VH-VL binders against f9vpa4r286to426. Designs and how they scored, part 8

Target 1, 141 residues: f9vpa4r286to426
Amino acid sequence: VIEEIKNAERVIVIGAGTSYHAGLYFSIELNRLGINSLPVIASEYYNVRSKKGDLVFAISQSGETIDVLQGIRMMRNSGAKIISLTNVIESAIARESDYKIYMRAGPEIGVAATKTFTTQLASILFILSVLKKENLKKMEK
Short names: E, the ipSAE of ESMFold2; O, the ipSAE of OpenDDE; V2, 0.75 times the mean of E and O plus 0.25 times the DockQ between their complexes.

## First folded at step 2 (VH-VL)

Design m5 (framework fv_maftivimab; at its last look DockQ between E and O 0.04; V2 from the best seeds 0.00; counts 0 for: pae E 16.8 > 2, placed apart)
Fold by ESMFold2, look of step 3:
Parts: structure tokens; C-alpha cells; sequence
Structure m5 (fold): chain C 141 residues (1-141), chain A 121 residues (1-121), chain B 106 residues (1-106)
């Protein structure tokens, strides 16, 4: 996954509701690291023109968010590769992505909105920490 | 005790309108997507509509799209279904159901008792 | 749209029998299949979610299996309270219920 993010011409981060806000944070931090990134509200996926070289980072804890599913299907048809961040093995979004990252929160009865957001942020922070560590190693060489 | 109680059903004429309510108690209402499911007399279950925990995302079956509007008021723990342009084929018991997840697309663990909607002249 | 076909439409069985109900999706739905039980005059009750996960409070004689397009609900030893109508439901893309399977006492 790190290599795909580093090699992408642009990282499109798509999410709905609270996942969009987690994605916005990720996109901002990617740009600070010198990685071109665009955050996208899932319900507005039709306004985004994707192409080969784009990497779509789809955030959905359930893996079943309908607007995200529609967005990744359209963007894959335009040649983009899909990475998913989900909590559910074999979810629709995970099965339709090229690369899959699973959250460690698990499916819980009664998942609250703030718990979902926190789990997404924790996963994003881990990815960012790996990217930052790789960047530091490159600078040291 | 976790409960869902539907109300607002009744007899309406074709082309009429009706608003269903579903009062929720015993759980954190805003943490879960909510659903409407209907069942015509003697027939099977048909999903009607879903709304996310915040109300930010809504989804409809093709049979009701453009005529029905799902909404929720999280401060009142109440789910709504506004039904317009009613047809005879909309006659059914309408259930509200709690999804297991905030965004929906999972499973319905708690159901109300249902409210009957009859569309007839 | 994803179509869900249950079989059989009805069956008769005796207390103590092992019964199997199948559900077929028109396209792959991964493991996003749920099973519900409905008794006459009552609301449905969730039995199984995610193809094989048993809902809290549901007896262990109920089990679910399958993935992709073919799914099975099994009752290992039928009890008097199990006579009801059973519905499968896909939750892969919105929701679709199967047409139902009526389980009757023989």
C-alpha cells in the first residue's frame, strides 16, 4: 500500500459523512508530505474526473456505503486503482478494490458515529506514520 | 427496553398523502441507520427506504423513489416516512427497523410492531 | 438490482427434524446475507447476519453458511416454536428480501 501511495500521480480520498472528514485530514497531510491529493465527498463523485495514474483511497468502516461504492465503480472504469479502508472483510467496497486495508475495530453492535470516526483516524494516522518514517529515511540517505 | 413504535397509518384515497412516525427508545438513536420495510397483506417483505444515523444519506427502493421521503429528528428520537402520490399497491403494514450500523447496509436487529396503510377509494 | 430467490417456497417438517432453506443471489453479494424469522401477526426477527453470524439471543440450533451467490439456513433440530416464515435479505447493495419460505408442521 505505501508504495502505491508514493507512486500515484494523485490520491483521491473519497468518503461520506464523518468518513469524508477523516479523508479530508488524510488528504491535507498527504499534501504536506508532497503527495498530490484531492478529498471528495462521496455523494458528489460524479463531479470528479479520474484517470490512469490516480489512486482512489475509499474510506468506509462498513465497506457498504452506497455513495462510496458508486464513486469507486465510476473511478475504476476511468482507469484509477482503488485502495479501501474498511472494517468488514469481504464487504462490497473491499471486494471491489485493488488493495484492502482493514481496521481493527471489528463490527460492533451499536457503533456510534464518534467511535467510527476515531477508528478511521487511527488507521489513517498509522499510514501517515509509515509514510513519514519512509520520508525521513530517504532524507537521511 | 429497546422499542420502536410506528404510528400514522390509516385509510387514504389514491393520490393522497400520509406521514408515518416511528418513536424510538432504549438505545442511542443517532448511532444507527434506520429503515422502513413494508409487507402487503399475505405477501413478503419489501425494503422501502434507509437513512443514515445523522440523516445525511438517504436511499429508496425504485418503487417509491420520488414519492416517499425518509427523514429523522434525532432530538426527538423519531423516524418519519412522508408518503405522497399513494397508490393501491402501497397498501401494506409498514415497519420501522433499526440497522446494526451507522451507515446502513447491514442488518435489522430491532423492528416495530408495524402500522397499516390502506390505499383504497 | 440484486434478486434473491429462496427455495423451497414452503416445506413441512416434524419436531426434531433437520431443515435446510436455501437462498440464491443474482450476483455475488460476498457474505452480506441476513436471515429473518416471522411468525403470523408479528414483526420479523433477525436470526443470522453476515451469512453466518448468530444474533444475540438466537438458539444455537440455527446456523447460516455460504458466500457469493448461494446461502443456506439450517435448523439442526426443529422445535415447536420454529414454525414460521423465513426470509433471506441481501445487504450488499441497499437491500432485497427473498420471497420467503413457510415452514409448517407435518
Amino acid sequence: as target 1 above (141 residues)
Amino acid sequence: EVQLVESGGGLVQPGGSLRLSCAASGFTFSSYAMNWVRQAPGKGLEWVSTISGSGGSTYYADSVKGRFTISRDNSKNTLYLQMNSLRAEDTAVYYCAKDLRYWGSYAFDIWGQGTMVTVSS
Amino acid sequence: DIQMTQSPSSLSASVGDRVTITCRASQSISSYLNWYQQKPGKAPKLLIYAASSLQSGVPSRFSGSGSGTDFTLTISSLQPEDFATYYCQQSYSTYTFGQGTRLEIK
Scores: ipSAE 0.000, ipTM 0.523, lowest interface PAE 16.8, mean pLDDT 83
Fold by ESMFold2-Fast, scan of step 2:
Structure m5 (fold): chain C 141 residues (1-141), chain A 121 residues (1-121), chain B 106 residues (1-106)
Amino acid sequence: as target 1 above (141 residues)
Amino acid sequence: EVQLVESGGGLVQPGGSLRLSCAASGFTFSSYAMNWVRQAPGKGLEWVSTISGSGGSTYYADSVKGRFTISRDNSKNTLYLQMNSLRAEDTAVYYCAKDLRYWGSYAFDIWGQGTMVTVSS
Amino acid sequence: DIQMTQSPSSLSASVGDRVTITCRASQSISSYLNWYQQKPGKAPKLLIYAASSLQSGVPSRFSGSGSGTDFTLTISSLQPEDFATYYCQQSYSTYTFGQGTRLEIK
């Protein structure tokens, strides 16, 4: 939920490979909106210290990326809430998230990383569009 | 019963190589980060290296970077430390140790018995 | 990297005494500090994790306190089996051990 992102003390955006790059873009845009955000490459999750008040935004096309899964488990156990962005309903990452956002995508059938990245970016742009509208309403007050 | 058993220690000449192994049993090996800690004769503990549960992330003490490589085989429940370009200062008992949890408290709860590595002529 | 300094380096005490060992970090490590006990010829044993959490099976006479940069391990009533070397360890950014404190019979 958008409210969770808007009200988080810090948004940790975790992903691997092309998902990390989509997450990096998201994190930069969140900071521009005044939302404190930290992008994390999934393989470096072990060195991240999370706490109550943190929100983890986990990006994984398959919902099964091992470093993302272990990262969210570690951060959840430290008190963080988890939002997942995946394209697979009932995937491990989705099942272990407090909030779930699904991309409108079918199964990958011999498709390059380019298609995955654009699908993730489209979802992120939609979330940002909602946050930007909320931000405009706040500035009008 | 959770247990770690090291092997592979011995006498090596300066500049030589040695590979240590640590056999794990009694827990889900792939769910825990694993560590190597050493102790020179009569000295204190020194952390050497850590590997995440998946093996995707590795960390090293500055004293061993570029010379030592930590790895694991989760299908065999075994942790490894490949030691190259050994120096006299690497002489120590090497312990493998298991992370307590793979959440915020990163203590080492289970330790092996240690294996002695001596680097001298 | 984070440096850990223990004090004292050695301490003499008698059975029944209250003993305290301190550990100082070169930067704030929140509560990511552990305490270990090591007896001659043996592997270390975890006593305290997260600055103040007692590991299962460890006697209640052991306690830890502190946060940020200054930490203390306390043994409320020393027993014969407690004579050993004690190490603190930061787990905030990888790992660093203190130099150790040797607890000896007075």
Scores: ipSAE 0.383, ipTM 0.785, lowest interface PAE 2.6, mean pLDDT 88
Fold by OpenDDE, look of step 3:
Structure m5 (fold): chain C 141 residues (1-141), chain A 121 residues (1-121), chain B 106 residues (1-106)
Amino acid sequence: as target 1 above (141 residues)
Amino acid sequence: EVQLVESGGGLVQPGGSLRLSCAASGFTFSSYAMNWVRQAPGKGLEWVSTISGSGGSTYYADSVKGRFTISRDNSKNTLYLQMNSLRAEDTAVYYCAKDLRYWGSYAFDIWGQGTMVTVSS
Amino acid sequence: DIQMTQSPSSLSASVGDRVTITCRASQSISSYLNWYQQKPGKAPKLLIYAASSLQSGVPSRFSGSGSGTDFTLTISSLQPEDFATYYCQQSYSTYTFGQGTRLEIK
């Protein structure tokens, strides 16, 4: 996952609702690291043209979000690699991803998905911490 | 084949305790929240309790809070309902049900055939 | 707690009829509404989730609509196997079922 992010020409972070906001944060932080990243609202996936060299980071709690699924299918067809962050093992999105990350938050009851959002952020922060560490290593060379 | 099989039902006196089990098969048990729903004879459905896939979160109907405890053993693909301080109004068929995950929405897509619990003197 | 009220509590219909069952929530539940079918002595069966999504394996004659507080289950052409009790369920905040609608043969 880390190597894919590092080698990507662009990291497209796609999500819907609360997951989009998590993705937005991730995208902002990636850009701060000098990694070209674009946040995409899942419902607007068709407005983004992806290509080989792009990396799609798909965030979906359920792993069944239709717009996210359609988005990653489209982008995969263009040659992009897919990394997914989901809360459901072997969900549709997970099964169609090159790399699978599970947030392991468990399902929430109700509209407010605070637990899954926090676990999404935790996962993102972990990834970012690794990237930062790698960046520091480069600076030491 | 996805299947849920409840067990542990029976006759118990008021104030007594009973432990229900639900054996799951045919799906990744730990990936799904599990639920208990009960139905009194000739009555409608009543949600009783829910537990997250990992078991870290539990939810209860007000009618059973403090008396019932939902738990699961993912290594055994088994869901449990510990029922204490049973009352006559707890008499019902108890169903275990698998959660269907949908973006922001949840439903019960797989049900067991239920186990009857009768609380009577 | 969110209360769910179904209407009617019971109805009689004939094979081939169009049947409509309504469910009202005491407050807005967005689209967090599910429909179940239950036959006597059997466990409930999921028909519709998220107000309008048809569960896999369920005949297309079943459909759901609505958002907010008012929801509808429709059977476009009633079949013999459709005589049963139907329940709505909100999943907005924990879970609450409607009281049920018994669909009987006329």
Scores: ipSAE 0.000, ipTM 0.606, lowest interface PAE 12.0, mean pLDDT 91
ESMFold2 (binder alone), look of step 3: mean pLDDT 94; pTM 0.956

Design m6 (framework fv_maftivimab; at its last look DockQ between E and O 0.05; V2 from the best seeds 0.00; counts 0 for: pae E 14.0 > 2, placed apart)
Fold by ESMFold2-Fast, scan of step 2:
Structure m6 (fold): chain C 141 residues (1-141), chain A 123 residues (1-123), chain B 106 residues (1-106)
Amino acid sequence: as target 1 above (141 residues)
Amino acid sequence: EVQLVESGGGLVQPGGSLRLSCAASGFTFSSYAMNWVRQAPGKGLEWVSTISGSGGSTYYADSVKGRFTISRDNSKNTLYLQMNSLRAEDTAVYYCAKSPYRYGSGSHAFDIWGQGTMVTVSS
Amino acid sequence: DIQMTQSPSSLSASVGDRVTITCRASQSISSYLNWYQQKPGKAPKLLIYAASSLQSGVPSRFSGSGSGTDFTLTISSLQPEDFATYYCQQSYSTYTFGQGTRLEIK
């Protein structure tokens, strides 16, 4: 998945509500690493034009957010590859993604599971940490 | 099979209001962006407004921004255009048109069109 | 806003002729260019989408080409039913139609 992010011509990060804000942070950090990235509010998906070489990073806790689902379908039809960050295995968004990242389950304890933004941010921070380490290896060599 | 039928056109005085409807059938309405296009008598086509499948995104031509509102009721398979502060230059046949599901192939084309409904803004 | 200019505004041709009309965008629109045919008193009909893809049910004598800013619609052997007005449309940033090209009998 890391290799897909590193090799993308552009990373489109799509999400709704709190997922959009987690995605906005991710997009800003990707640009800081020299990776061209565009954050997209899911409801605005229709106005986004994607093409082969684009990678879509779709964030949806439920994996069923309709605007995210329609957005990834549109962008996939344009030739983009799809990575999903969801919490639900075999959700519609996960099923239609080329690569899948599942947030660690906050199980039977409901209060832990209500920290969606924190869980998404933790996943994003982990991905960024790996990308930064790869950058350091490249600079060193 | 796939059909769009416009209604609500008519004669209205300058400064007046009118609401157009477009009834859709034969496809999953909520999955497709919908559009309004107008054509003044003897003139060319002019895009007016677009609404995404969910209704979450709306777009307007500069000539109608602030006066027209596009909306949809997916439970009724119906598209609307609320037209306020009408001017003589808004006189046109108004078409509703469907975008195909094939986005990104350079498309977003309008594959199905209604028959049109005439709006005349005159005293 | 993206401006779309068609050339010519009108042309006369005979059945069997090869006809070309062009469309120019004020900025690059990649392949987000569509062509429509409109007959008097009728709604427009989609002919070509994505610059060069033929819409289902449209005769193969119609073809489209181009990318970026310059696009062409070609009718290889004009038929009587092809006398109509043709419009290009950019769909890259919202929508803009060209002014139309009226194809008339010579």
Scores: ipSAE 0.058, ipTM 0.684, lowest interface PAE 6.3, mean pLDDT 86
Fold by OpenDDE, look of step 3:
Structure m6 (fold): chain C 141 residues (1-141), chain A 123 residues (1-123), chain B 106 residues (1-106)
Amino acid sequence: as target 1 above (141 residues)
Amino acid sequence: EVQLVESGGGLVQPGGSLRLSCAASGFTFSSYAMNWVRQAPGKGLEWVSTISGSGGSTYYADSVKGRFTISRDNSKNTLYLQMNSLRAEDTAVYYCAKSPYRYGSGSHAFDIWGQGTMVTVSS
Amino acid sequence: DIQMTQSPSSLSASVGDRVTITCRASQSISSYLNWYQQKPGKAPKLLIYAASSLQSGVPSRFSGSGSGTDFTLTISSLQPEDFATYYCQQSYSTYTFGQGTRLEIK
């Protein structure tokens, strides 16, 4: 996952609702690290033109968000690689991803998705911490 | 015409198992989350379980977690509920109910219901 | 878990009456509240979703209102076919139903 992020020409972070906000944060932090990133609201996936070399980071608690699923299908067809962050193992989005990350927040159905949001952020922060360490290593060489 | 038809109910002893089925017709089955809701005799409604359109996401009431398993076969337009370790308090009419969407906001109202199948757990 | 409490548990009314049933959530559920009608020996029927949205095919005499913790189902002019049991349901976090309100003929 880390290597894919580092080697991507662009990291497209896609999500809906609360997951989008988590993705927005992730995208902002990636850009701060010098990694070209674009946050995408899932419902607007059709406005994004992806290509080979792009990496899609899909965030969905349920892993069943239709717009996210359609988005990653479109982007994958253009040659992009797909990383997903979901709460449900073997969800539709997870099954259609090249790399699967599970936040393991436990079942959560409804609008109040605080625990899954926090686990999304925790996962994102962990990824960011690893990326920062890698960047520091490069600077020391 | 949208229709749901439950089957598989019956009499079972405590600790026994039973598998319910719900046959769906009149709509694109795989596009909608499906649900089980039960009603004990003379009592109110109780949500049991939900499964997403693709079947990848499942949810359970605390009262049935670890004992019941919801599943679906989209190629057969059928919803299932595997009930293990049945208890007397599981005695109820079991309804299958359709959600408006695969998952997400707006999928949390049950717009179509079957007529239910009776499950009786008694020694 | 979110508890739903309906009031009253039962009431008697006459045809033509204005009937109001209330539902209270143990915590805020925004507008994620549904109303169902159930007649004896029949499956429930969805009446209102999202607190105030009328389900297709449901008569306009039915209406829902409220947000947060307090919700109301109103039947503007009771018809003979409206005598039944009514349930509220929250869909904010998992699903829980009220205990039901039995509407009987006076």
Scores: ipSAE 0.011, ipTM 0.618, lowest interface PAE 11.0, mean pLDDT 90
Fold by ESMFold2, look of step 3:
Structure m6 (fold): chain C 141 residues (1-141), chain A 123 residues (1-123), chain B 106 residues (1-106)
Amino acid sequence: as target 1 above (141 residues)
Amino acid sequence: EVQLVESGGGLVQPGGSLRLSCAASGFTFSSYAMNWVRQAPGKGLEWVSTISGSGGSTYYADSVKGRFTISRDNSKNTLYLQMNSLRAEDTAVYYCAKSPYRYGSGSHAFDIWGQGTMVTVSS
Amino acid sequence: DIQMTQSPSSLSASVGDRVTITCRASQSISSYLNWYQQKPGKAPKLLIYAASSLQSGVPSRFSGSGSGTDFTLTISSLQPEDFATYYCQQSYSTYTFGQGTRLEIK
């Protein structure tokens, strides 16, 4: 997955609700690393022109978010590759993705939405940490 | 516990308008896509419209596109269907329904249904 | 758009029978197929989602199978409360219901 992110002409990060906020953070940090990124609210997917060379990073804990699913279908039809970040193996979004990252989430203890956001952030932070390490290695060359 | 209650049905002339309401309780309304499904007397189910949890995306069946408008007010936990240019074939019981998933925004099935409100289009 | 065809349109069965109802999509819908039960004068009730996942509170005698275009709802041992109309629904691209299958007492 790291290589696909590094090689993309643009990383489109799509999510709804709390997943959009996690995606916004991811997109901001990607841009800081020199990786062209565009955060997209899933409900606004029709306003996004995608092309071959774009990588779509779809964030959905359930893997069943209808706006995200419709967005990745449109963008795949335009030639983009799809990476999904979900917690559900064999979900709709995962099944329609070219590459899949599954979040680990513990049992819910009273505040399900908040714990889902925290798990999304942890996954994103791990990806970013690997990218930052790779970026430092590139600079050494 | 979880409830959906439709209202606003009635008798209307062809070409007329009605606005249906669906009052939701017992769940976090803004987290779920909401749907309208209708059933003509003695007939099967027909999906009418869907709106995302935020209200940012709307979807319509071809049979109602351009005439019906789905909307929601998340502060009032209420789903609406504005029905304009009504035709005889719009006569049906109208149900509101929600998805079973609580993470993100979206649904693929309708896990909770209201009891419906009858709309009759006749002169 | 995606057409959903149910078979049979109606059937008669006795308590204790094993009943199968099929649903065919006009194009592949992966596993985005749901099943509902509806009794006269009442709202539909979700039975099966994602082709084979049993909804909470639904008796285990109900099961679903299939992927792609061909799907089956099975009732392993029919009970008196199971006499109803059953609908399949694709949820791959918006929503389309099958025409329904009426299950009647023999």
Scores: ipSAE 0.005, ipTM 0.552, lowest interface PAE 14.0, mean pLDDT 82
ESMFold2 (binder alone), look of step 3: mean pLDDT 92; pTM 0.943

Design m7 (framework fv_maftivimab)
Fold by ESMFold2-Fast, scan of step 2:
Structure m7 (fold): chain C 141 residues (1-141), chain A 123 residues (1-123), chain B 106 residues (1-106)
Amino acid sequence: as target 1 above (141 residues)
Amino acid sequence: EVQLVESGGGLVQPGGSLRLSCAASGFTFSSYAMNWVRQAPGKGLEWVSTISGSGGSTYYADSVKGRFTISRDNSKNTLYLQMNSLRAEDTAVYYCARDKGYDILTGYAFDIWGQGTMVTVSS
Amino acid sequence: DIQMTQSPSSLSASVGDRVTITCRASQSISSYLNWYQQKPGKAPKLLIYAASSLQSGVPSRFSGSGSGTDFTLTISSLQPEDFATYYCQQSYSTYTFGQGTRLEIK
C-alpha cells in the first residue's frame, strides 16, 4: 500500500461528510511530503479527470457510501488504482478496491475497530508515519 | 415547510413511455439524494432508483435497469423518472422520497415522501 | 442482492396490546435498517432509522432493536391509529424493502 502511494503521479482522496475532512487532512500532509494530492468531496467525483498513474484513496466508514462507490468505479475505468479505508470487511467499496485498509485492532494499523472519525484519523496518521520514515531512509542513500 | 409533489402519472400502453416529475420545496434540494419507490396495487414497497445530490451518481433496481432513467434539475428543484419500454408489471403508485442527510452512525433513510402518482400500464 | 423477509405477513391485535414484528436480512447489514408505517391510501412514514433511532415526532411506544440479520419493531401499547402496514428496509447496499406486515384490528 505504501509503495503505491509513493509511486502515484497523483493521490486523489475521496470521501463524504466527516470522511472528507479526514481525507482533506491526509491530502495536505501528502503534499507536504512532496506527493501530489487532491481532496475530493464524493458528490463532486464526476468533475475529476482521472487517468492511468493516479491512485484513489477512498475513505468510507461503512464501505457503502453511494457517491464514493460510484466515484471509485468511474476513476478505475479511467485507469486509476483504488485503495480503500473502511471499517467493514468485504463491503462494496472494499470489494471493488485494489488495496484494502480496515480500521481495526490488528497487524500494522494497530487501531481499535470503532465507528468514529477518530479511527479514520488514527489510520491516516499511521500511514503518514510510515511514509515519513521511508522518506528519511531514502535521504540516507 | 418541506414538501415533495409528484406528477406525470397516467394510463399508458405496454411498450410506451412516460416521464414522472417530483417538485421539491422547503429545503436545499441539491444537498440531498433522492429516490423513486413504487407500490403495485395491493402489494408492498419496491425501491426503484436513487440519484445523488449532485446528479453524478445513479442507481437502479434490477427490474428497471436499461428501461428507466433517473435525473434531476437542481436549478428547478425537480426530480425526474423517464420510464421506457413499460410493462404491465410496472403498474404502481410511484413515490419520490428524500434520503435524510448521510451520517456515519445512522446511514440513510427516507425521511420525506411525496403523495405518489399512479402509473397504469394496460391495453 | 440483499433480501428482506418480514414475519408475520399479517397479525390481528387489540388496543393496548404489545405488538412485535420481525425482519430478517439474507446477509449482515450491521445496523442499517429502517422501519416505515403506511396507512391505507397514504404515503409511508419513517418511524425508526439505524435499527433503534426514533424519528422526530414519532410516539415513544415505538421502538426498534437488533443488528446483523435479525431486527424487531415493537409497539408497547397499541393505539387505534397504529393499525397500518409496517415495512422494514435495509440501507446497507442500495435499498430493499421487506414484503410488509399488515397489522389489523382483532
Scores: ipSAE 0.006, ipTM 0.535, lowest interface PAE 15.2, mean pLDDT 84

Design m8 (framework fv_maftivimab)
Fold by ESMFold2-Fast, scan of step 2:
Structure m8 (fold): chain C 141 residues (1-141), chain A 122 residues (1-122), chain B 106 residues (1-106)
Amino acid sequence: as target 1 above (141 residues)
Amino acid sequence: EVQLVESGGGLVQPGGSLRLSCAASGFTFSSYAMNWVRQAPGKGLEWVSTISGSGGSTYYADSVKGRFTISRDNSKNTLYLQMNSLRAEDTAVYYCAKDRIAVAGYDAFDIWGQGTMVTVSS
Amino acid sequence: DIQMTQSPSSLSASVGDRVTITCRASQSISSYLNWYQQKPGKAPKLLIYAASSLQSGVPSRFSGSGSGTDFTLTISSLQPEDFATYYCQQSYSTYTFGQGTRLEIK
């Protein structure tokens, strides 16, 4: 997954409601790392021109958010690869994604809070921490 | 002016390797996704692989995944296909082809090379 | 994977005939459907993209129609140079070609 993010020509982060806000944070941090990123409110997916080389990071707690699902279908049509961040195994969004990240592995959340935004943010922070470590290692060499 | 020229085809034994090249001219090579399409003797067209304009994203047909690697050198306007673990079923004319558009939309292969023959003998 | 099926697999026709070739996708592909013409020993040539858009330089006797799963290529008045194999291609999710339709002289 990390290599897909690093090598993308642009990372489009799509979500609705609180998922969009988690995605907005992710997109801002990706740009700070030199990775071109565009946050997209799911209901406005039709305003986005996507192409081969784009990676779509779709955030949906239920994996069933209709505007997110429609957005990833449209963007896949234009050649983008899809990564989903959901907590429901084999949900519609997860099934239609090239790569899947689940916010929790089992019935336990571990040390993370159960509130939607907090669990999404925790997952995003882990991804960012790996990307930041790789970026620092590259600068040291 | 827009032209694609393949090279590197030939006869190879099963299990062998071969590297194909496609030289592009007459358009901004780095702006367009590029493709490899093959055609076995007397058979139909089969899409093999696609690479994005920057080279950052690659896509493969299930039949070649893990054995073939698509790459490009935008400084040389050249597309490559590294073919490993070749099988008799890989015998075909290999065409390189250019996407019609550089941006999102209805893509199609508007410019094709002449093709290069790859024969995997048993 | 999206499967593309063409009908018929071969067709015999005479110069001046109206020829229709069909293509069916295993799932909806909207208008992401292309048509190609291939003559023996030559590379394919793009005829139609986006289901119905005629490629520059292609004669107006060629037309495409359809959306979703069912698509048609029509040649309104067949010419001698039109005897070739025709392929449809979906571009909705990577690429898949149909098996081809061989258009032969009657």
Scores: ipSAE 0.007, ipTM 0.643, lowest interface PAE 9.0, mean pLDDT 86

Design m9 (framework fv_maftivimab)
Fold by ESMFold2-Fast, scan of step 2:
Structure m9 (fold): chain C 141 residues (1-141), chain A 121 residues (1-121), chain B 106 residues (1-106)
Amino acid sequence: as target 1 above (141 residues)
Amino acid sequence: EVQLVESGGGLVQPGGSLRLSCAASGFTFSDYAMNWVRQAPGKGLEWVSTISWSGGSTYYADSVKGRFTISRDNSKNTLYLQMNSLRAEDTAVYYCAKGLYRYSWDAFDIWGQGTMVTVSS
Amino acid sequence: DIQMTQSPSSLSASVGDRVTITCRASQSISTYLNWYQQKPGKAPKLLIYAASSLQSGVPSRFSGSGSGTDFTLTISSLQPEDFATYYCQQSYSLPTFGQGTRLEIK
């Protein structure tokens, strides 16, 4: 997964609602690490020109957001590789992804939007921590 | 035996409301997305709505968006369709249908018998 | 919405005949295409999913093919129980069905 992110010509981060905001944070931090990244609101997927060399990082807690699913299908058809960050094992989005990252198994109870953002952010922060450590190792060479 | 049984259909006047139920048995209901598909008399099939296994995600056809609400009760193995502001154009047999894969509207492998909804004055 | 068009709208055939029904999508849907059989007064039955995958319990005389925009359902040797209406359905986006093809006794 990490190797795919580092080697991508561009990382397109797609999500809806709360997932988009987590993705926006991820995209900003990727750019700060020198990784070209574009955040995409899932409902606007049709405005994105994807190509071979692109990596799509799709964020959906349920793995079912139709705009996210349509986006990944369109971008995969253009040659992009797909990574999904979802809560649900074998969801439609996960099954159509080249790589899968799972946050939690099962539904969340209570204020779903806030808890979803926190859980997605935790996963993103972990990925960023690995990328930052690899970046530091290269600087120390 | 895997089966879905619809109920709640009937005759209702334009502007009225009706609630359809679909009782599931013979499979783990909470593992699958559920769907409503309708068919007007003498016409073809039209997808109406889909709900995820947990009830956390719902999708609607443009023709019913804002008027219909899909819901489920996993403790009772039951799917619902609350239909408000009914129009003559909503007259159809309503089928509940199970997604083939978890969380999928990709194909509908198990269907109920259908329940007739007639919207007429 | 993706529009699905079936051809023909109806056809007549005899037992033992090879029958083909076609389905065309208004845009590319890859292999996200399903086929259903419906008899009068009954619910539809899934025959084929993912364009070419035969549903469990469906006779092998049924087969599906195609990708992109053009799809075909074939019945290699028609049996009496096969006279019904057939529908294609795309699952690439929000589900849409073709208008149906009525298969009648010749």
Scores: ipSAE 0.008, ipTM 0.619, lowest interface PAE 8.1, mean pLDDT 84

